# Designs tried in a protein design chat: VHH binders against o26223. Part 17

Target 1, 191 residues: o26223
Amino acid sequence: MKLLWTSQHIKVTVHIDGKVSKMDVLEAIKTRRSIRKYQDREVPEELIDKILDAAMCGPSAVDERPWHFIVVRNREMLEKIPEVHPYGAMVKDAPVAIIVCCDSSLEKIPGFWVQDCSIASQNILLAAHSLGLGAVWTGVYPLEDRVEGIRRLFSIPEHVIPFSVIPLGYPAENPGTRDLFDPDRIHLEKW

## First folded at step 1 (VHH)

Design c50 (framework vhh_7aqx_2)
Fold by ESMFold2-Fast, scan of step 1:
Structure c50 (fold): chain B 191 residues (1-191), chain A 126 residues (1-126)
Amino acid sequence: as target 1 above (191 residues)
Amino acid sequence: QVQLQESGGGLVQAGGSLRLSCTTSGRTFSNYAFSWFRQAPGEEREFVGAITRSGGSTDYADSVKGRFTISRDNAKNTFYLQMNSLKTEDTAVYYCAADGTKYYSFLPSEGEYDYWGQGTQVTVSS
């Protein structure tokens, strides 16, 4: 293994373009937007690796870390997601989607897996944004029809619960940012 | 934790072809990147080729590039080294190796492989 060969293997769309935006944590949090329109461009596997690494870095109740992830690039499978997820129409147009799942056999404290998977989902969105990609969280759990639809489509075992479907790609829209700070939501010392 | 077992070695004439297989234990196969190494008598162990956990990328030593192909079959818990246009210099004990990398696109450095097979002898006659 030579570094030249390794570097060439990771080099696709992003490295050919030569520049990746850098932003600090606060900037990333404040400027992230839900993106539902994607360019017809491949997302490099190396970027997905970085996003999944970030997903697993979130806090987890008693360090149970119950998450599993399915990476979907198959066009035929992506096109079937809207059939079982009525608000997931944009998924068929994305180059890739990540399905966040909970393996209930890894749960150490009852009920906290929802928070664990929510944190993982948000980290995926923030990491994608920081790397120049756009993504959107489409909800699966706790809607039973969506849970069972996604389970059947991806052959997910009964002890594993699909939590969210997150399509991602290079953004083909720029919705801009919003000022969402609301001081009326902040109470000092008491309600 | 992973057990690796090579097969397919043997004697072959220069210019011939040989396919090595490496079978692994159970359900953990899809979690590993795999590689082949070789060692000739009195020489140090040499990298031959590698395949990522995803199967989407491969890497080869310059000495075998264009002649050897590495592939994996997750359904059979097996990965392969197809060796074509064999030369006497390819004579060595071939080892399969696995790394439990967390990144499915990552190729580990030569010294970073965690699990090794026992080796299979390949002899190329002139």
Scores: ipSAE 0.000, ipTM 0.338, lowest interface PAE 12.2, mean pLDDT 84

Design c51 (framework vhh_7aqx_2)
Fold by ESMFold2-Fast, scan of step 1:
Structure c51 (fold): chain B 191 residues (1-191), chain A 125 residues (1-125)
Amino acid sequence: as target 1 above (191 residues)
Amino acid sequence: QVQLQESGGGLVQAGGSLRLSCTTSGRTFSNYAFSWFRQAPGEEREFVGAITRSGGSTDYADSVKGRFTISRDNAKNTFYLQMNSLKTEDTAVYYCAAEKFSTYYGHTLDSYDYWGQGTQVTVSS
């Protein structure tokens, strides 16, 4: 064996007045936007692996971790998603999509898998943003027609529930800024 | 734990070919990316070639590009190294290796979770 000197640190940088700083967690949360237009450029498998690692790091009710993921790169399959998901038209233009699923056999507390899969979905969006990619959450559950449509397209077993379809790629749009802080939604000591 | 078993090594004359196989047992084959490494006597272990989890991408060391091809067969839980136009300098023990993330840490020795026992390839002049 040879001694190898390698850096494995991943850094996200923001340029302000020519200065470079790391993107902190709050900045990532505040600057993430839904991206529905993608460059005609493939996403490396390495980046998808990093995103899925982040997805599995979410908190889960009694640590049930019921999530499973389908990674879709096949163009013909991506083009079929809008047929069963009316708001999934952008998926056909994405180089890749992740389908977040719940294996109901792993569920320990009824109903909490929805929160678990929501957390996994949000982590995918944040991780993609931190890596320079754009993504959008398209809802599947609890709309039964979409659930069954996606299940049929991807040969998903009956005990597994497709929760969300998240297309991602290098962004080809830059949506405007959002200022969402609303102090009227904060109550001190009581309602 | 994933267990890896190499086969197909042996003695071959320069200019000849060999196909190495690496078969997995235990865990799900499709969850891993795979690589081949080699080590000549008295040398460090060096990268030879890699194939991603999906099988959609391969990478090779410059010394073997155009001569060696890596492939996988998920139905057989096996991946291969087809070695053509062999040179005496290709003489080494060949190891197969598995990792969960195909390129997350590059092709460094520390990035691989599981290793085979090795198979000897000897190329005579």
Scores: ipSAE 0.000, ipTM 0.258, lowest interface PAE 14.0, mean pLDDT 83

Design c52 (framework vhh_7aqx_2)
Fold by ESMFold2-Fast, scan of step 1:
Structure c52 (fold): chain B 191 residues (1-191), chain A 125 residues (1-125)
Amino acid sequence: as target 1 above (191 residues)
Amino acid sequence: QVQLQESGGGLVQAGGSLRLSCTTSGRTFSNYAFSWFRQAPGEEREFVGAITRSGGSTDYADSVKGRFTISRDNAKNTFYLQMNSLKTEDTAVYYCATGPYSKYIWSEQSDYDYWGQGTQVTVSS
């Protein structure tokens, strides 16, 4: 018998609302959904710290790790995001949002920061889900008006590029699960 | 399919003003950002200024800040460069340009997909 190494045996144990839950990596990936409705309940700083730790654990091109993060809890600031981001209406109702940014001074290979920040954003979504929170990725880059609007709103310097805005909170909706597996997109040996 | 055409160039005396126009076709004008570049005889083409899709943000080269203003009129598929307090050093062929929807480094010529043919601006002393 051939024994294959797999990450399916990695399990995450978390404490949410005083309860212990367990979710393996594949379960987290398959059950994560975009959440746009949040409870009127504060997210503890400890959970945000765990999410940001996970975000920084992603791979990056030539280990450049160009990401920086802004944590926004101020209600007035959250309410201003939809003014510069047309599809960010849900952010005003979230208790907290994370803005994923690229510090271009840390970039070693031109253009790969987009992949790096995408990986960080996905890790935020997965970590939030594993901790019993809901989140959604709202796109900033590559839409120039959104990049400029977010930059001005949060005093982001010119060498730093805002990439995504991710509102987070305890979910107030359950959209259910999706079956996204499509075998027609898998080709064996050749196209 | 995309075409840009400059107009409004000409001869002007130092300290004077001139307004350049760029009309566009082949794209949904309101969905794109626009820029002006210029090229003096024997020099490389240089960035002058840019305006975002919304018209809410502009960027300018240090040499023209405070003197030049870029604006757009989506109803006319036209954008403009208002040039005030002109100097002899502003003498150049002025080009309008538009690029991909997503762009954050507007001073880079290689990022632009479409260019106009250019319009001559001559500033006499």
Scores: ipSAE 0.000, ipTM 0.093, lowest interface PAE 19.7, mean pLDDT 82

Design c53 (framework vhh_7aqx_2)
Fold by ESMFold2-Fast, scan of step 1:
Structure c53 (fold): chain B 191 residues (1-191), chain A 124 residues (1-124)
Amino acid sequence: as target 1 above (191 residues)
Amino acid sequence: QVQLQESGGGLVQAGGSLRLSCTTSGRTFSNYAFSWFRQAPGEEREFVGAITRSGGSTDYADSVKGRFTISRDNAKNTFYLQMNSLKTEDTAVYYCAAGTYHSLYKPSGDFDSWGQGTQVTVSS
């Protein structure tokens, strides 16, 4: 049991799986890997809520925050995603997926919703990693067939654009870490 | 965003029962966890009960455990507080709130939406 918050009348405890991994932000960024193999374990609702809270904390152009999220746990629906997303085969094996969407009616500056939803997607990946989960970003936008396939499958209205599908779960693989620093891509003062 | 409206408040005798409803406008009901809070005259707002997004977990203030039950009906975009064995100290304005798991228990938490409150008066 873990004490997470209090009021003047109540201390609330919740049980989160017995371990809390703490990693600093640089470690989280550097050690996050795409995870495509998942344990056959449910992801608790509270972890999904933490991840979505983090997703919504990203910056957006002129604070437009155009994000909407669909949380998919239904096995039949997860199994249909690869039919409309050819490179999303791993989604059918995940216990849950998050579909990141843009509500175009919330867009204040045309085109910046792509950056906004990219930021939200990355925050989902980092938050999942920090909580001991694995996830992978599978691209939907700007591929028209995938956009329309996902839209039809999840009854997404025309003014809402599905951007990414992110399956997540407890990892069943450990690809290790990468050393990607390339000083030749850094220019001082001028190109 | 979701808008909340309470109903079902009123005057009731001690030992009686009352059912409060909180109805949402819009289509996001199933995405929210819900809480009930109350505020008695001259007191601060306090937590009463909560139900998670899935409906699989409920929690209650110690003062109402065993007497109050929170439930939700996603088909009706409504959630409820069934109040049994009412006591005079249950007299308060009752507020419903919609939020995420992280904010469910905080009387001054930043919820996405609050109702305007409904008065419950329990007479002796």
Scores: ipSAE 0.000, ipTM 0.137, lowest interface PAE 18.6, mean pLDDT 82

Design c54 (framework vhh_7aqx_2)
Fold by ESMFold2-Fast, scan of step 1:
Structure c54 (fold): chain B 191 residues (1-191), chain A 126 residues (1-126)
Amino acid sequence: as target 1 above (191 residues)
Amino acid sequence: QVQLQESGGGLVQAGGSLRLSCTTSGLTFSTYAFSWFRQAPGEEREFVGAISYSGGSTDYADSVKGRFTISRDNAKNTFYLQMNSLKTEDTAVYYCAADREWYSGDTLSPEEYDYWGQGTQVTVSS
């Protein structure tokens, strides 16, 4: 019994890397890039569920886990996001966006929800990348005009704070990886 | 030890129907995605259809869309391929496969699958 030879004859340059072989964690971290151009192709709900599962696995201050998520697929709603978020123009072209929110009623330590929601946002970006998708983090908090704009647009209660808007899709761009290692930022034993 | 076992193959007339089953053991069924592949005489093994771990997404080869349906039953640790309007070109050995990492809307290389069954013969006569 042999495997399909046709898959071995297809060059990697015409495939999404995730279709050929799975990347390890370090590779995923080092090769993830912000993606702002998306194919006109639906993202299955199962992939969104996997991404949100990963988002909820992050460490949280005193295990408060204050995050809530809004999944937006409605084209009319996606097209309105740039009106309240001036650097979110790419969101209207994405097939789906995730809004990361903090439910302040779940907060056990004042202020640590920002770190919690940052961790959740990064896990969304990494999980999306590992699944062959592209995503970008567009900032909402702590900019009061964006927070109120997003809250009003999506009927978010006053005790819930929208933190980030993350559009997702199959990538229509392939930016090269960055070499960001800087040994001058590493201090041994003392500052 | 993980096992996948196909059943339901056989001889059928063109235009007829068959339902294949794949029973699994040794894995947590609800966490796996499942696929069907087939291999015709003298050909390579080709993708037929897939179902996601939640059952909410399915994908099919263009040659079988509208005729074949994949489904799963978590309570029975079994998944199925309902084959309708069979054609002589559907004659092949059918294999079931399992992958924890499969994703709807994507095509995975056969070597990416974690587990395979041994195959069941389907012969469609004219």
Scores: ipSAE 0.000, ipTM 0.120, lowest interface PAE 18.1, mean pLDDT 82

Design c55 (framework vhh_7aqx_2)
Fold by ESMFold2-Fast, scan of step 1:
Structure c55 (fold): chain B 191 residues (1-191), chain A 127 residues (1-127)
Amino acid sequence: as target 1 above (191 residues)
Amino acid sequence: QVQLQESGGGLVQAGGSLRLSCTTSGLTFSTYAFSWFRQAPGEEREFVGAISYSGGSTDYADSVKGRFTISRDNAKNTFYLQMNSLKTEDTAVYYCAAEWGSDYRLTYDSASEYDYWGQGTQVTVSS
């Protein structure tokens, strides 16, 4: 029942009663957009706890669940991320970022941790959206320079691989929704 | 209706040059970042190059760096990919893409998050 924050804090999950979701799962999936502009407003710890709980509920190859998370709220640390991730400049303007990591010591099947951490990253994006927040997945793995830059910046051990950096906050933009359904990509019975 | 339309593709000999254009309509051109992607037969779509909405920064895949140049012309609502020293490995369908209000492009992890895409233009580089 207790969540261990990767930032060295131990948090107990807060039970929230009387709150009804405003969107269903399909709506959340179809309306989620990458958000790169955030309000100057802090994200409550309770929402981050919900997001991390959702991240850990993804399917995992042989149930290895190799993910670990670093929660970054420190402004000076957020401002240093663009120095090692050139397309992560929006991170410095976010109130918080989550770094998704793979602990290779938990890996049971070589290589499947990439899918596992991708699933965790997507769950973070969907959970954030469902809670009225915006987020964007910025790539780290498999770019060697970004992996080592993030590892060095956050003192990540050798056996742990930083996978993605996900800034999030209350959205300050609304890019609208997309219709991405393409029946030409669906093949019945064979190619 | 928002539309992106590629042009300038075709057959070219190795070592040759091509310039691709992407004409846009139905969007406020100056507020969008633009990218080029390509997809070879039987392979996944990969990033080629990008230009920020301000025009102040560009980025390229390592495989094309030094050979390809991306540029934009806000007055013409068009952006370009100048391809020099073409190799047979550059053979692919090239797609243009637009992303709202971004000054930054995700080299790998957000191709599917681009707001608008063109239909693609074939580039074939013969030996």
Scores: ipSAE 0.000, ipTM 0.132, lowest interface PAE 16.8, mean pLDDT 82

Design c56 (framework vhh_7aqx_2)
Fold by ESMFold2-Fast, scan of step 1:
Structure c56 (fold): chain B 191 residues (1-191), chain A 126 residues (1-126)
Amino acid sequence: as target 1 above (191 residues)
Amino acid sequence: QVQLQESGGGLVQAGGSLRLSCTTSGLTFSTYAFSWFRQAPGEEREFVGAISYSGGSTDYADSVKGRFTISRDNAKNTFYLQMNSLKTEDTAVYYCAARDSGTWYEPLSDRSYDYWGQGTQVTVSS
């Protein structure tokens, strides 16, 4: 990526009925949906840079921050992902995908890199949504065949573990909202 | 806007076969994972079978493995449950369900599904 991040305001916007609206954090969390259908339209590098900045701002166990990211725009490479990832069929139709990886040499506490990379993946989804894009988290780790398939496809070193593949683009579908609040899962003071 | 509609239920004798269909509208069919659930009177809704959005992965409840087959037809926006060697204990209302997530580590509970059909009655007589 060519862009040096300067301190600047992130314009949080969402398109509703063709109108651009400012989205607060709770609205972004509640209205984000997995998007698997994308417009045939390129995503600017500036938006990818903002998304990756947000990904790296996640909390990390003992501040190990083991994340590394591969940005894939090459059509031939995107078309090969479904061959090694059965749930990744939509990736071939996306203009770009981000592969979230863990550099195991940066791990300070055993096993917490999974949580760290999950946090980074969710931040990518939320940031993409806040910027008017759609994305979906497709799981790689802990499925050995997918991990090794993605590793071979993108020349990922043995000490680096591919965690997730997140295709993104301008959404070509609108699944609507979900009401998932379940008070039966909330226990006060004790179980 | 999203709608799921079951068809193909009815009365059948033990040992017989039925094919249930679930026709969908208002969603991008190829990007959804689909499942069948059933509910007998006085019982909780239970999982029957599931198919991934790619169609490359299927799962079944132990009680129906080897007898039921789930499949999907993306061109028709429809998915199916082929039920063979039916038993009286298969008597239930069968519901089709659609979920936005296709990752296998999401819970396979009825709360994990975004959209549901109205249900279709299957009665297996002895």
Scores: ipSAE 0.000, ipTM 0.178, lowest interface PAE 13.8, mean pLDDT 83

Design c57 (framework vhh_7aqx_2)
Fold by ESMFold2-Fast, scan of step 1:
Structure c57 (fold): chain B 191 residues (1-191), chain A 125 residues (1-125)
Amino acid sequence: as target 1 above (191 residues)
Amino acid sequence: QVQLQESGGGLVQAGGSLRLSCTTSGLTFSTYAFSWFRQAPGEEREFVGAISYSGGSTDYADSVKGRFTISRDNAKNTFYLQMNSLKTEDTAVYYCAAGPRYESFYTDLSKYDYWGQGTQVTVSS
């Protein structure tokens, strides 16, 4: 079935630490792009804290909230990430990276921690974008070599699983918007 | 930028009291341990008192135990040093310090990332 879609832009005022965000939720979702080039400029810790607060606000299966986060600012450590993550070359040039981890001891429903950590990762990307930063999700789990490489590099204990590495910073690139709406993927009432 | 600003110093008579405040900006207050240090004329900076990031632990130099109390107000992004029963030997420039983040306090000055400019406390006999 061919549908005629009219997008409605709703302006929502979001208060972040008493400040009003100009970007509404739909705009943030639609304009967020993977950013792999960063300015040589430090990201304030207050912005990282706002991002991590947003990450922890995601829905979680049976409210297990198994996520832990490592914030990496050390240049030498950032420069070693590409050695254990072949698609993480941009991380060495970022001022900071967040490693999203799962504490398996907090898992209440088998396997749902992957969805929980995916939600946390996406919230990091959206929050970063809303605050004027750029970020990219680089996958770690379920690739065993990357999981063990990141674990070894950051002294992550065996009961904790590194899920994603997200470098972020002020963007040094401005990729155009994408038109991703595909009505052929929408089925009414049945396949 | 991270800034720490002391206030409440001044001249006081021996046996008197002063309350120092340290107001912070540019950092997430609730995640930091905070400490007070002091430096008397011709001496090195020494530890006075500290409070952990959770507020669950405090420590004091032996010379001030029972007389000084450190506290924090996360809602005001401010921490305090209540100084009672002041002695002439307490005369010094008092510095507030922030760090480390998400850890307990230290007596080692090199563990602190951020410092105030200092406030003079003079105790007259």
Scores: ipSAE 0.000, ipTM 0.202, lowest interface PAE 16.4, mean pLDDT 85

Design c58 (framework vhh_7aqx_2)
Fold by ESMFold2-Fast, scan of step 1:
Structure c58 (fold): chain B 191 residues (1-191), chain A 126 residues (1-126)
Amino acid sequence: as target 1 above (191 residues)
Amino acid sequence: QVQLQESGGGLVQAGGSLRLSCTTSGLTFSTYAFSWFRQAPGEEREFVGAISYSGGSTDYADSVKGRFTISRDNAKNTFYLQMNSLKTEDTAVYYCAASDWTEYGRISQPDEYTYWGQGTQVTVSS
C-alpha cells in the first residue's frame, strides 16, 4: 500500500490486523528497548507509513523539518550496510531499515538539524515499539567514514547528510524492563 | 519587561497596500525569529509569515505567498509585514509574535510563541 494520503487518513491507533494499540505514551517510552534480533517476517508497508508519519511529527528548530527518509527492504542493500558501518551487523538480519537524512537546503538555523534528526529517530523507535515492532538506532553522524560510506551506498547527494540507520522488524528477543529514574539528577530552581 | 507593539493597520481598498510594523523592547532582538499571525472574525488565529533570526530565511502561508513580504531591521528593533494586492479575505486582526530562535517548535503554530503584540485591525473593502 502506498502512502498517498494526508496523516488524517491514517488510522494511527489501529494495527494492520485491526487490533488497537493499548500501549500509552508513558508505557511506550519506559518499555522501549533496543532490539537487534528480528523474526524472519515481513513488516507491512502500512506500518512503515505509520512510523514515518510519526517521525515527521516531531518539533524542529524554527520549523525547518530538514529530515528525509530512505526505506530499505532490498536484501542485497541491507547486507552491504555492515561493510560501511562496522557496528551495524544486525541490519543485514532485519526485514527493513530506515535511513534518517538531513537535507541541508532545508536548514534554517545552522547546526540544529542534528537535534531535529535525533527527534525523528527517537519517534521512529517509539512508533515501532507501539506497533509491536523492535528497532535500534545505529549511529552514522558525526562519524565521517560512516557518513561517506552510507552516502555512496545509497547514492545520497552531497547536500544531504545521512544521520542514522534504524533496522526494524518483529522482535525475536525481549531484554526486559529497566528502572532508570534517578532523583539526584533533578535540581529545583538552581543547580 | 518584554513588549511587542503593532502599528500600521487601517482601512484599505481591495488591490491596495499596507505596511505593518512591530516594535519590540526588552529582548535581544537579533536572537529572535519573528512572525505575523492574523485572526478573522469567528476564526482561529492563523499563521501569515515568519522571518529567521538572521533574516536569511522567510516562510509564508500559501494564501499570501507572492503578495506579502516580511522583513526586519535590527538597528530599530522592529520587523515589518508589507502587504500588497490586498483582498477582502485578508481582513483580520494582525498580531506580531516573537520566538527565541533556539526554541524547538513549529513557527506556524500560535502556542509556540511566548511574546505577542496586542493586535492591529486591517480592513479591506471591496
Scores: ipSAE 0.005, ipTM 0.154, lowest interface PAE 12.9, mean pLDDT 83

Design c59 (framework vhh_7aqx_2)
Fold by ESMFold2-Fast, scan of step 1:
Structure c59 (fold): chain B 191 residues (1-191), chain A 126 residues (1-126)
Amino acid sequence: as target 1 above (191 residues)
Amino acid sequence: QVQLQESGGGLVQAGGSLRLSCTTSGLTFSTYAFSWFRQAPGEEREFVGAISYSGGSTDYADSVKGRFTISRDNAKNTFYLQMNSLKTEDTAVYYCAAKTRYFSGEYDTPSGYDYWGQGTQVTVSS
């Protein structure tokens, strides 16, 4: 009757009308979809903490781990995001958003922070999905107007680069699973 | 550098109430989760209650649920344990503790905390 979702440090109990579900890693990767419609329901702080723990477990170039995260729950601030991110309209309707940032002072290898922050962003999406939440990656870097807009809105220092804005919540839409495997993109031994 | 200081302990009669405070210095209070633990002589340190960094979630040991309430005041860099309907079995040294993150299922593990107070004695008389 109770199922505990556990990373090595986090336990979450899930109840769904007396039924609980479990998702393995491959299932999570294959069934995750971008979710842009959310229920009017708060996301517990424990789930956000679990998602951020997963984000920080990603690999990074030379273990530089340049990521920082801003958690935004304030409705007024969420409503201002579409003003600086024109295709981020869904963010104002989400109960919470995570802004993934790079502290450039932590960068050890030029340019690899983009890969580092991409890995962190994807881990947020996968962790959210595995916990019964929906999320979408809205791009900030490398679009200069969005980078500066988000920086000003959240008082981000000049040496820190906002990379992505990820709204999340309980899904109010259920897009079907995609079949994306394309064997023509796999080359054996040589091109 | 970082210090946690308990206050409000003492002698109280069974059925009575007592409020503990933990004042912090040397840390950015709003980014920390806080907990109370207690230890009776000859026993292991046990979890009592926890509050997340935002104050949006709280958790309690089964033995104190409905009787104790944890709260925080970011403006005062202080957090509290309101203890009601005290029992003689609540007699212990109470410790406050701080950690940078609060995860369900990790808040009750003493080794997971970064900073600790020196403890304050609570004695509940029959």
Scores: ipSAE 0.000, ipTM 0.195, lowest interface PAE 13.6, mean pLDDT 84

Design c6 (framework vhh_7aqx_2)
Fold by ESMFold2-Fast, scan of step 1:
Structure c6 (fold): chain B 191 residues (1-191), chain A 126 residues (1-126)
Amino acid sequence: as target 1 above (191 residues)
Amino acid sequence: QVQLQESGGGLVQAGGSLRLSCTTSGRTFSSYAFSWFRQAPGEEREFVGAISWSGGSTDYADSVKGRFTISRDNAKNTFYLQMNSLKTEDTAVYYCAADTYYEDLGTISSGEYNYWGQGTQVTVSS
């Protein structure tokens, strides 16, 4: 199969582009689950490129697009993440992780970079799911010890703020789908 | 992307040894599994050996088990095929290949690999 759209990270042959799940947007949103157990199986560079392309397509405040990404595949580095991130134990077992960062020099309106990087993080999770991968969001900002630990570990400059760490891999668990719709949280016309 | 380049081929006497190298260029050497294939004159391309992305798993064709060893050096962006106790039947063009892991990957075959080197000739004389 060929892809119907083009991007700078998508190649024109099916062999180079990898395998893409045929999942509609609502299905992807509703069936995405946090995955913390991964197969001992490498994630192709082509799939990571597609995921990062999707991350950068998110909206941002006044189009500031402050995000930068670090792709970590080095086993020794992945094994060090839990030392600075107490709830990141699963990262050491993942074949790859993406660190979502904010470059404060790109900020045009104060404070909105948090929302911008949250949007990019969610796009990573959805794109990974649509491509047959599992991922989990692990928070870094606003916890100062985690921010400085990740900064030190990956030589991140002071004007760049690590926001989240997202390990990815082929899933080794299937938690199933959740039904979370709650009409009591919907208010018509007024609170 | 990954680009592959073989070296180390040549003429060797039966019972001798030869080491092939596959140097890679590109962004993420450690993210790929690597394999060696060979093609003898008038034959189809056949699998020789593979090494996983982590280096923790290796697989070999029955015809070369115990004689050939595949290894990788992530610091040098290079992987190797150490060929010992060479036989005239080992004469072939040897290709290195990089594997991309898709959900439906099955058995190891030449059709599953997306990146190939140019090939290097190995000739084993009696």
Scores: ipSAE 0.000, ipTM 0.087, lowest interface PAE 21.0, mean pLDDT 80

